# Ledger of designs, part 15: miniprotein binders against q53ft3

Target 1, 195 residues: q53ft3
Amino acid sequence: MFGCLVAGRLVQTAAQQVAEDKFVFDLPDYESINHVVVFMLGTIPFPEGMGGSVYFSYPDSNGMPVWQLLGFVTNGKPSAIFKISGLKSGEGSQHPFGAMNIVRTPSVAQIGISVELLDSMAQQTPVGNAAVSSVDSFTQFTQKMLDNFYNFASSFAVSQAQMTPSPSEMFIPANVVLKWYENFQRRLAQNPLFW

## First folded at step 4 (miniprotein)

Design n11
Fold by ESMFold2-Fast, scan of step 4:
Structure n11 (fold): chain B 195 residues (1-195), chain A 83 residues (1-83)
Amino acid sequence: as target 1 above (195 residues)
Amino acid sequence: SVEELAEEIREALYEVRQLYIEAKELLEQGDVEEALEVLQEAYELAQEALEQAQELGLTELIKYAQRLIELIEYLMKRIRESQ
């Protein structure tokens, strides 16, 4: 359902499902992470009236998770870039992961995705300036990466739709994301301007 | 009937999909000019199908048509940039 990308790291496409409506990605060595990209893998939409709230969690000085709302992904906006560097240490937001005993390593941060009603999401305020809108070099690069990924993965969706001619059943296999990432990383190493 | 019109739209989008695949095959063979002509045909058919789906409020067909249009536009852009 979801993918998570950090610059310079292997893309993650296999979220740990911790509840029917909750998914988590582990982010080791989180202090070196400046931005995180969260995106939907396929053309399969959220159910009508639903979307995904994106949270970030890191361990405080006592090893307790501090959850902060970063933003949202929806059928209309299936990908988002979040800046997590500079988030306030030890300051948490209201979160649906509440009393859950989410198994984690003390040195590892997490991205959490909670499938929620759009009306509920509209009433929530993300922390600071987590959503990236500025046109700096990293933002431009990341948007180029997302464009390249989406178009590459979508070409596979067309091929799959040909095998199963029902338009409502179009999808992008999760493994395509890994293939895209490996190809993109290789080409970047050879020529950063290849796209 | 709406069901008959939906079927016509599905058939048109199937043809768009086939034209897109044909264009990719032409590109693989180095036939760039012919590929662009096929993509233009696919683009026009997809836009017509999108308009019809929007008029009928067929949400899934609207989304599918929009996805095919995005794929066609991206491929056309990549061809232009490679020249």
Scores: ipSAE 0.000, ipTM 0.077, lowest interface PAE 22.1, mean pLDDT 69

Design n12
Fold by ESMFold2-Fast, scan of step 4:
Structure n12 (fold): chain B 195 residues (1-195), chain A 83 residues (1-83)
Amino acid sequence: as target 1 above (195 residues)
Amino acid sequence: SVEELAREIFEALKEVTQLYREAEELLEQGDVEEALEVLQEAYELAQEALEQAQELGLTELIELAQYLIRHIEILMEKIRESQ
């Protein structure tokens, strides 16, 4: 029902269900992550009056999860971008996960989604300005999906065109698709509305 | 090839994004009827792209198509509620 996206990584669309109303994505090597995008897959909406509270969990010095409320996704706002860099103060926010999702490695964090009544969500306060605007959310998500698509397409082209018997050979993509993508990204950075 | 078909689906989804942005701009200008027509075109194109992506098992394109369809539906509903 949900997806989780980090720049430069494979998108995750298979959340681990840890309770009837709770879903989790693992974020390995989270210290290198600045932003996370959480979005609803378009197929299945929330029931009327329901939404999703989005939490971030990192392991403290003892490996125990510390949960913080980042924000919300709803049928009317089905994606959100969250800044998670700097959320290692050791303070936790109010959260419904309890001791669930014990992180066993010191570099693995989690995104948690709790399906809740909209009225209940309105009573909660996210940690300091973790969410970015909905306009930024749409533009950045679209860009990250474009990046994921071309990484997939380029990886396939390199694998098929440059396959060699030597397993130690380093592959450097040199095809028209990759060059087009690089030019597209450069132009888009200069003028986001060119496409 | 699958890569060429994926590129065509991707280009269609880029066009959907352009149409969505055009509809937003039309709404800002007060051209509600024209915005709805543009959104309907975007919706139909996105649905076709979704079906093609599903047939090919292209997860990233499926997800992008579903995301765009979701935003089109939200904007269309907002327009209907305001009328």
Scores: ipSAE 0.005, ipTM 0.230, lowest interface PAE 10.2, mean pLDDT 67

Design n13
Fold by ESMFold2-Fast, scan of step 4:
Structure n13 (fold): chain B 195 residues (1-195), chain A 104 residues (1-104)
Amino acid sequence: as target 1 above (195 residues)
Amino acid sequence: SVEELEKEIEEALRRIRQYLELVKEAYEKAKKLLEQGKTEEALKVLQQAYEIAQRALRLAKETLEKAQELGLTELIEEAQELIQEIRELIEQIEELMEKIRESQ
């Protein structure tokens, strides 16, 4: 039902369902992540009166998971960008010893989505300034992500040409990827909300 | 019966065309308001046009799905054509709204 996107990484569309109403995406090497996009795939809408609360979990200096509410996705607002770099402990010049302690903790964070009643969601307060609400910011971020994806896919295509392909592997012509990228970029520029 | 389901799809397509006409009329009204310097009123009309267009798009997608389930080729084609027209109108509305905001 959900997707999760990080700049420079492959999009995740297969969340781990940990309960009837709870879904999780793993974010390995989270210390390098600044923004996360959470979105609905558009195939299955939320039931009437329901939406998704989006949480971020990272290990604190003691290695204990810390869950923070980032924001919400709903049928009326099916995607959201979150800035998480400012939410990590020991960032910047907080102090050198704190940074050393962080290095010892696991490097895997999680995005959690909890399907909740809209009324319940309205009573919750997300952590300050995590949500990026500007359409311009969303469009700019998405265009950069598309550029990164296209560059990565192009590099992979060259790698595949240099190797003897496995008989079980399926390949997509590079020109098809280029055409998709150009069409998607054009559509995004004309209507940032088309997806 | 198949004939009754086909009529329901045809009625949905007729309603979609009515929405399309309302959106086109609203868009032209908004342009007229802009010519008169009534920018705020133009934006309100464009927002209403946008909402009607989005509703038409949802109905058109649902109608396409029903026509596909029944294998009604002509109705499938008509629904696809309407979806394309609606998307073009939504783009025009968004472009005009964006130009207005940039002029402020």
Scores: ipSAE 0.000, ipTM 0.059, lowest interface PAE 26.3, mean pLDDT 69

Design n14
Fold by ESMFold2-Fast, scan of step 4:
Structure n14 (fold): chain B 195 residues (1-195), chain A 104 residues (1-104)
Amino acid sequence: as target 1 above (195 residues)
Amino acid sequence: SVEELEKRIEELLRYIREALERVKLLYEFAKKLLEQGKTEEALKILQRAYEAAQYALRAAKKTLEKAQELGLTELIEEAQELIQEIRELIEQIEELMEKIRESQ
């Protein structure tokens, strides 16, 4: 359903479903995070008249979660970029996650997505100016995901290339990863729904 | 026109097959990460491969429906073969993810 991307980290696509209509992503080492991208995977749309309210939580000085509404994602606006660096000292907003007991590590923040009626979402006010910009194209944020994957894979390939190969080892050449990336980009530009 | 729809179906099948090849590459990459003890990274790659394969399956099934509506026998057969290949890859990904979970 949803994806969560932080610059310099691998994309998360396996949200923890904590209720029929609620999903959570963990953000370890959240103090180093300035921006988070939340997006729909593009394969399963929201039901008619529904959308997703996006929340951010961090542990306060007593270890209790402080939830804040960042904004929304909908079928018409399936991705959004949020600035969270300025929100870590703010007060919590009213949120639908209050009834849930989620055990967390002290240095781990969370992104929560609550599937809600569009009319209900329209009446809510996000904290501050959390929404920095909208990624209005699936192609654009998919490109960022591909760049992240390529950078990770290239770094890994270089490290492995420096190891002495054993008879049982097999390696994926860096040029094969590059060829995959180039072909995917080309096809994505021609037909954004090809995958 | 039927001719334009036929071309569209041919192009979709081509894109889906290319996507399948990339999913296979991700699957092989995840296996290499596992051999190096990078289990968490491997699971993330496998999850991405799984979701991409599921999308490819849905797209291939929809393409099959359209080919059937138009009576395009050769494209129907190609779509059915592609669906079978995708299903087999999904099973392989699921089996590997399950083995990893059992081993943790």
Scores: ipSAE 0.000, ipTM 0.086, lowest interface PAE 18.0, mean pLDDT 68

Design n15
Fold by ESMFold2-Fast, scan of step 4:
Structure n15 (fold): chain B 195 residues (1-195), chain A 104 residues (1-104)
Amino acid sequence: as target 1 above (195 residues)
Amino acid sequence: SVEELEEEIEELLREIREALEEVERLYEEAEKLLEQGKTEEALKVLREAYYLALEALELAQKTLEKAQELGLTELIKEAKELIFKIAELIRQIYELMRKIRESQ
């Protein structure tokens, strides 16, 4: 239902479901990560009145996860960009993952998504400065995101002769994806704010 | 020469138009087969139309690139119009295949 994207890495679309309403992505080598994008795949919407609270966790000195609330995704705002560089441990946010204190390998962080009532989400405060607001940082991230998208999309490309058309599937020829990527890169180089 | 390259692009556009006409013919053939209750034959013809349309789209996109490199404004316009028409036909083929699947 969800996707997680880190600049310079392949996008993850297979979250580990740890409860009926809780999903987790592993982020190995998280010390090299500055920004994370969390998004809905668009195939399965949230139930009416619900959304997703997005949490970030990394192991403390004892190997125990410290969860921090980054923000939210909803049907009306299905993607969000978060800055995780500069976050510090020792104090965790109040979180629904409290009973899931699983020891992890060092240098592996997690993104957690908890499906919650919109009313409940409105009463919570994300950690300060997690949402991206810097133009320079966003521009750099966007360029790397385009590279990741192209690399991910091309990994699933097959020749047209190998494709069997299926009415149940929505798909686009790889050449169209390549053209979008090239056009977007050119426009971004001319004006980083065109998007 | 630029004139020879322009003629090559015009020839490519002609080939694309011929492919588009063939896709339209296959689409009509599939509709006729459906009216006769020949669902599996119709799906086979629609798949052929789909693959031909994808090949035409790829050729049209490459032709657009060539026209853009040479700054041939009118040929750029024609290539874009053909790309739009091919994309619309692909949408129609997909929609018909979807309706067939729902009826089964």
Scores: ipSAE 0.000, ipTM 0.083, lowest interface PAE 22.3, mean pLDDT 70

Design n16
Fold by ESMFold2-Fast, scan of step 4:
Structure n16 (fold): chain B 195 residues (1-195), chain A 104 residues (1-104)
Amino acid sequence: as target 1 above (195 residues)
Amino acid sequence: SVEELEEEIEELLREIREALEEVERLYEEAEKLLEQGKTEEALEVLLEAYRLAYEALRLAEKTLEKAQELGLTELIKEAYELIRKILELIEQIKELMRKIRESQ
């Protein structure tokens, strides 16, 4: 069971079930929508090894649906905010003369949720700018930077037996760098914003 | 066993309280952004506040169920109080989002 919220509108909690594993929310007047929140309802989790792939669909000029993968919701991350303003007929809105087409008709978009195996979801690539959550991206970036920093520093480590006498050089024991790395990594895992 | 489960529930309640404090912080941040005329940024912060508030609500409901299964009366009361506070905050967030939408 899922919910869908657009800022300033009534929350939708009654998705239309179109298949055993597929649920849809209608988004009327989607031209006025910039962000959508999708979340899991109640205490019922996904079955073990499963999650939900979140899609956005709008009618093209022929009235046919155009589906785009926005992201995922899982038991570990049961809600997500998506920015959809850039996904609405992107070609028309992204060029310098896009605003010249000001003739608007009422339109209905859809949010689709497909319950899928986590392994299958891991192989899919969401449209790059849809998800708004910055914490996960920042945590990933921070971990990668931490690993790069440690690997760089460690690449210069030598044993005392391998050192040539050079009194003007300063050395830092590799174990000190390792201890700092391990401490920072532990703290980051407990709270990504501990600093 | 029951002692370990009680500690688990107390930890969940602490996590919920921390999430509630973060939601309140985001709400205040959104109000400050609105005062500065940064409406789009304020809306994004409010949507994050709503997302976190709803996650806190879901966690609080699960925590309540666990406390009820174990018959831990004091923890049941704490969970109910947190649920009430979260629901009030969700309504405040929705109301501010409604005001933003009407101003557009």
Scores: ipSAE 0.000, ipTM 0.324, lowest interface PAE 13.6, mean pLDDT 71

Design n17
Fold by ESMFold2-Fast, scan of step 4:
Parts: C-alpha cells; sequence; structure tokens
Structure n17 (fold): chain B 195 residues (1-195), chain A 104 residues (1-104)
C-alpha cells in the first residue's frame, strides 16, 4: 500500500508487513541518506478515519533500534518528505567521518508505518522538524525525484528480465510513480508548507 | 548485428533520459523566474523546455518502435516508462504556459 523513495536509490514498493497495521521498509547504508519520501500507492485509500504514522529507526551505539516519529500520511496528504540527516550524529556536509564513527557498516535503518486512527495521530508530536518546509528545499527535492524516477525505470527493466514466469504480481505500473509525483506537486502548489 | 542494434537502442534510451532531466531542470528554472516576476523570461525558458520535451518524445517513440521490431521486452518497457514521464512533463509545461498567458 506504501512506497518509500530515497534520492539516488531504487523506489521500494514492497513493505514488509510485521503486524496487521504495521509495515516496514529497510534502509541499508542509511548514513548516506538525507531525505526520505513516504507515499501511498495507487488509488487504494486508508479506511475512513484512519491514516499512517511514519517512524524512523536507526541502530544506536549498542545496535539497539531508536524509534522516532517523523510525521504522517493520510488520504488528504498521501505523500510526505522527511529530513533524517539531522536525526543522525554527523552529516557528510559538516563531518565527513560522521557515519563511520557512529555505527559499523553495513548497518540498516528502517522506515515504519503504523496505520492509526486520525484522532490518535493528532495527539502525537513528530521529532525535531523532520518535515521539509521551504520552497528552496522543494526545488532541490523535485530535481532528485526525477533522478529517482529514472533510476527506478532503468533498474526495473533489468530486474524483470531475470524473474520467474509470473513477474506481473511484482510489476509496478509507471503511472503509479507519476501519479504520486503529480499529487505531491498539486499539494505543494496549493500549500507550499503542507509537508 | 542484433547486439549492435541493442547497444544503439540502449544509447538512445540514455540520451532520452538525459533530455528528460534537462526538460525538468528548465521547467524548475521557469518556475523560479516566475517567483521573481520575470514572466517573459519564464515563458522563453518554458518554450525551450517544451521544444526539448517534444523532441525527446519523438525520439522515445522511434526508439520504442525499434525495440518492438527486435522483440527486446526489457527495452520496450523502459521506453514506455520514459514516454509516460515525457508526456507528463509536456502536460505540466502546457498547463503552466496557459496559466501564465491567461493571467497577462
Amino acid sequence: as target 1 above (195 residues)
Amino acid sequence: SVEELEKEIKELLYEIAEALREVFRLYEEAKKLLEQGKTEEALEVLQEAYELAQEALRLAEETLEKAQELGLTELIKEAQLLIQAIRYLIERIELLMRKIRESQ
């Protein structure tokens, strides 16, 4: 039901379902990730009165997960951009060895999505301004989105050649990615600070 | 010979993808010019984006036809994805140009 997109990487559309209402995406080499996009796939909506709370988890110095609430996705706001570089000790632009000094690689972070009642979501507070909220950041992000779409298209074609006889069950239509991009741009045009 | 034709198609797909990136860059540049009140410059950049997008679409459709003639299933799919992305950008450019012209 969900997709997860990182600039310069393949789009993930196959979340691992860990409970009836909980889904997880793995993020290998997370130290190189600055922004993560979470979005809903296709036209299948949340049930009325429900939405998704988006969490980020990375391993601490002891290898234990540290979960943080990033924000929300809903039928009215089906995509969201989150800045996660500020949630990690060290950043490439300020400290080139930050990632190597925090955790041993390869290390895996996770994006978690919990399907919750909208009323419950309204009472929760996301961590330290993870949501992106400027037009300059949006311009940079939209450029990276196009790069990501190209990478998805290129790698998807190669993957299909190697699949067993019924690849259609794992086939993601191109229009799903384009519809998400269109929805995101439409929402931003109406309210640039919606995310 | 089929391997040489396949290489040619892959090179064409790469060129199309690069053109698509440039169309998007021009589209974003035009929006930035609009934010600065530079409407005429924005329209000039949008026209450039439009012409490049139309050329990319033409090349993508020709590339799709070549891939179909050779039965290269994976390259057919890649060409179709690029065509859809280009058509989307053309629609966005046309809508923005129309909106600007109507507000003049």
Scores: ipSAE 0.000, ipTM 0.110, lowest interface PAE 12.8, mean pLDDT 66

Design n18
Fold by ESMFold2-Fast, scan of step 4:
Structure n18 (fold): chain B 195 residues (1-195), chain A 104 residues (1-104)
Amino acid sequence: as target 1 above (195 residues)
Amino acid sequence: SVEELEKEIEELLEEILEALFEVRRLYYEAKKLLEQGKTEEALEVLQEAYELAQEALRLAEETLEKAQELGLTELIKEAQRLIQIIRKLIEYIEELMRKIRESQ
């Protein structure tokens, strides 16, 4: 149902379903991530009156998960770009021995998507400035990259989805993701600013 | 000139991919209209999807010819893949249009 994109990494299209209404993507080496894009994977809409709340989880200094609401995706707004660099815990913190020995802990963060009632979502406020403004040049580039991936993947998924016994589910073959990645890298190598 | 022509072919492939996205959107919009009992509107939207798919097929065939003339093996394969996908989409559109006409 969902996809997750980080610049310079393979797009993820297979969220792990951890509950009937909850989906998770793993983000290894999250300290190097500035922005994350979350998007819906095609023609399968949320049920009427429902949407997706997007959460970000990272380990705090004690190794405990901390969940933060980033924003929402809905049938009317099926993609969103979030800035997470300012939300990371402890990556620049000082302590009594920090000047002498900065401790770096490799860690895995997560993007969580919770399918919730639109009314419930309207009562919640995302963390400040997580959503990226539409004026940002980087936002425009990332949106173009997302558009390219969606168009490419959809050109394969439509035929297969129409033949599926469960038409409410979308399946994207793994080789389509690999082919998109190879094509995108080839184009970027020729012109880093293509579309 | 060769680099210029290769870029033109890549731009055609992008245009085809965008058309495929729109064809798919129109197809499912037509299905939604049909579910609402808006049969005539559904047929009009499907006709639009059909015409766009046929134009995409024409562009893809033209793109294939250009790639073949330049011996660009990878782009030839991409164009052939898109032609196959477009033809399947046209089949789906034609079948849905046939079902609608049979119900009238």
Scores: ipSAE 0.000, ipTM 0.127, lowest interface PAE 16.5, mean pLDDT 69

Design n19
Fold by ESMFold2-Fast, scan of step 4:
Structure n19 (fold): chain B 195 residues (1-195), chain A 97 residues (1-97)
Amino acid sequence: as target 1 above (195 residues)
Amino acid sequence: SDREELIQLAEEAAELLEQALELARQGNTEEARYLIRQAIFKLKEIYELATTPEEKEIVYQAIRAALEALKLLEQGKPDEVEEILQQAIELLEELIQ
């Protein structure tokens, strides 16, 4: 019914159904996530008068889940992009010398989708600055993808003197990656929806 | 099996719609709407399990009928719901026949 996409990760299309009207996606290593895209799958719409409320959950310093409303998906707006980087508040851990401390353990965050009445959804306010405009959202998401790809590819760049002979491997010059990145940014600036 | 799961879901959806129809007749609109919504979720699962275009069309029409029933109940018109819910039940009977 729903899909979830994070830049640099495999798309998830199999939400876990935890109730008749509730669906969940797990997000491991959530501290590295800046944006999440949630979208509807298939051709069957929500029942008339219904939509999906999108929530984000992360563990607090005590390991307790904290749920925050990010926004909504509806038949008229079947996809949404959310910025979660500002919502992952990490309360500083205290490590006094000679005292026992319970440190925050790594945990999995979740995206939750609750099927709710549109009238009820209209009365709810998402956390500040989680939802972004569609055009600006796609531009920001694409820029993040481009930055991630360029940085990732560049981390493998080596000088000619450092290359180990290998007839089965291919090498792409770093300047070719840079040229592609610059061309894509130019095209994106001229028309943010070209992709 | 997928076929057995589809038949079971269809029987469950039909029973929910039959119960909703009786609740609507009694003027219990909110509970009728709740059961219709539960039936719609089962119908969506049936749609995913259906393998032929003919089966998918029958399920799609049942979903449309259930959605129209929800709309009418929401508008306070339970008397107009009986024919529509009966149509949805008959579509599910056709599906499993």
Scores: ipSAE 0.000, ipTM 0.111, lowest interface PAE 18.7, mean pLDDT 69

Design n2
Fold by ESMFold2-Fast, scan of step 4:
Structure n2 (fold): chain B 195 residues (1-195), chain A 83 residues (1-83)
Amino acid sequence: as target 1 above (195 residues)
Amino acid sequence: SVEELAEEIRKLLEYVQRALERAKKLLEQGDVERALEYLQLAYRFAKTALEKAQELGLTELIEEAQELIQQIEELMEKIRESQ
């Protein structure tokens, strides 16, 4: 039903179901993560009157998970970008995951999605500045991710005159990377949800 | 208010019923995989509706949710037996 995307990592489209209405994505090495995108796959919509509350957990100084409400996804707003860098211990919110037996190490962060009635969601307050915005911010953020990847890859480009013979290494021409970047950027501009 | 929450639960149960009917049609068409996806989703939301109805003491909605859960469970069991 849901997907989870982190810059520089494989997209996750198979959430772990931990209760009838609760889903979890694992985020190992969470200290390197600045933003998380949560989205609906579009295959099955939420029932009328329902949506998803999005939570983030990380281990505190005692190794205990601290759950924080980041925001929401709904049929009318099926994707959201959340900034998780800078979230601090002691900002834990009331959350529906407390009674669940989630078999996860305290050193691994998690995204939790709780399917809830819209009226219940409306009474909850996300932690400040976690939610970014909708489609335009998602497109801008994705563009920055693409720029970072292209710049990183290009930093390893060498001319053939600078190559040291190493038969075990594979090389990708810089123009192939550029063509992929241009194609992806063009498609993103035409439809931000094409991937 | 309780009346507004009751209306949300009724809308949820109405969708559960629609999802159940869609699953039945998918089974008729031989699309077992998609039918199971709809049944699993219907089951989760019917359970949520039941919990909320129980918290509010809404007897009619409790009964409706239980009846839908029973129908979903019977269909899922029938599918398991057939495969």
Scores: ipSAE 0.000, ipTM 0.216, lowest interface PAE 13.7, mean pLDDT 71

Design n20
Fold by ESMFold2-Fast, scan of step 4:
Structure n20 (fold): chain B 195 residues (1-195), chain A 97 residues (1-97)
Amino acid sequence: as target 1 above (195 residues)
Amino acid sequence: SDREKLIYLAREAAFLLKQALELARQGNTEEAERLIEQAIEKLEEIERLATTPEEEEIVEQAIEAAQEALQLLEQGKPKEVRYILLKAIRLLYRLIQ
């Protein structure tokens, strides 16, 4: 139901379901990540009165997860961009030389999505510096997201001769994806807020 | 572990090829060539870590595709470059599965 995208990485569309209402994406090498996009795939909407609370988790010095609320996705707002670079904890990372050494060591963080009642979500406060507020930053990230989606979708293109019939699968022509990508990128370049 | 290292290298190679594809699209063939060459280095290391015949075949095909992309860039064939780079990326996705 959900997707998770980091610029320059493979898009993730298969969240681990850890409870009836809870889903998790793994983020390896999280110290190199600045922004994360969380979005709904559009196949299954939230039931009326429900939405998704988006959390970020990283391991502390003892290996215990530290969860922070980033924001929300809903049927009315099915995607959100979060800046996580300012939320990462590490005593050495606060010093320039210490941060450089720590950033080189791979670590795994997580994005968690909890399906909750909208009334419950309204009572919660996201961390203050997670929201992306700059139009230029949003435009740059959106262009990177579009490139990743296009490359991901196109990487699955196969000829008709290579297709095996499957009753549960659908296929989209690769050139339709290309035309959509080109049109969207053109419109975004002309006006980042065109919708 | 060797498996974790293989997956990490495969993701690195895929990222490099995606960046090369974008640079080639922008007309920066020199930087695209550099990134493809770096991806081939990662693929060669993956080849050393591959343990099954299927993994070895996928890596071999990915290396061949990346090498073909370098030739196509030299020949100024951007449509074919795009196609073959996407083929290499798809092979890497199969390896990570």
Scores: ipSAE 0.000, ipTM 0.092, lowest interface PAE 20.9, mean pLDDT 69

Design n21
Fold by ESMFold2-Fast, scan of step 4:
Structure n21 (fold): chain B 195 residues (1-195), chain A 97 residues (1-97)
Amino acid sequence: as target 1 above (195 residues)
Amino acid sequence: SDRRKLIELAYEAAKLLIQALRLARQGNTEEAERLIEQAIEKLEEIERLATTPEEEEIVEQAIEAAQEALQLLEQGKPEEVYRILKKAIFLLRRLIQ
């Protein structure tokens, strides 16, 4: 249902489902991460009246997870960018992951998504300045994301001479990826909120 | 027609369960019970329209969850009601598409 993106890293689209309504992404080497994008994949919307609360967690000095509310994703706003740099000094507050003992590796942070009622979400306050609402910040991150995706996709390009018949595999021509990249950059330049 | 009816009923059942969840959290257990019972009626109609094993399994699990929610609501366990109703709503989401 969800995706998680960090600039310079492979996009994650396979969240670990830890309950019917709770999903987790691991963030290794989180101390080098400044921003995280959380987004819906668009295949299955939230049920009417529900949305996703987005949390960030890191291990404290006792190895216990410290969960902090970053913000929300909804059908009307299916992606959000969060600044996580500087969130390491806070202690965990009330959160829906409190009843779960999620085993963690040291130095690995997590993004958690809990599907909640919109009414309940409206009563919650995200920590600090985690949510990035600036169009400029979004544009900068989006450019880095586009570069990362294009470079990643292009690194798997093969010439026809290197291809072997495989009915189970799908291939996309490299020029299609380039056309998508150029079109997206053009649209973003004309209207940063076209997505 | 049958597929459209199934999706329509799944949407209606999910809407009833979401409203029941709100009412249960507000302490209005009587109205929550009534809406869950109405949702179960919609789910039973979906079960009659289900044609694939996956659809049948999802509907059976959703009916079971809704019935469990009624029992938990009677027992005065609001957090468990919230959990199990969310499970039912999440299961129905898979049928709406």
Scores: ipSAE 0.011, ipTM 0.425, lowest interface PAE 9.5, mean pLDDT 73

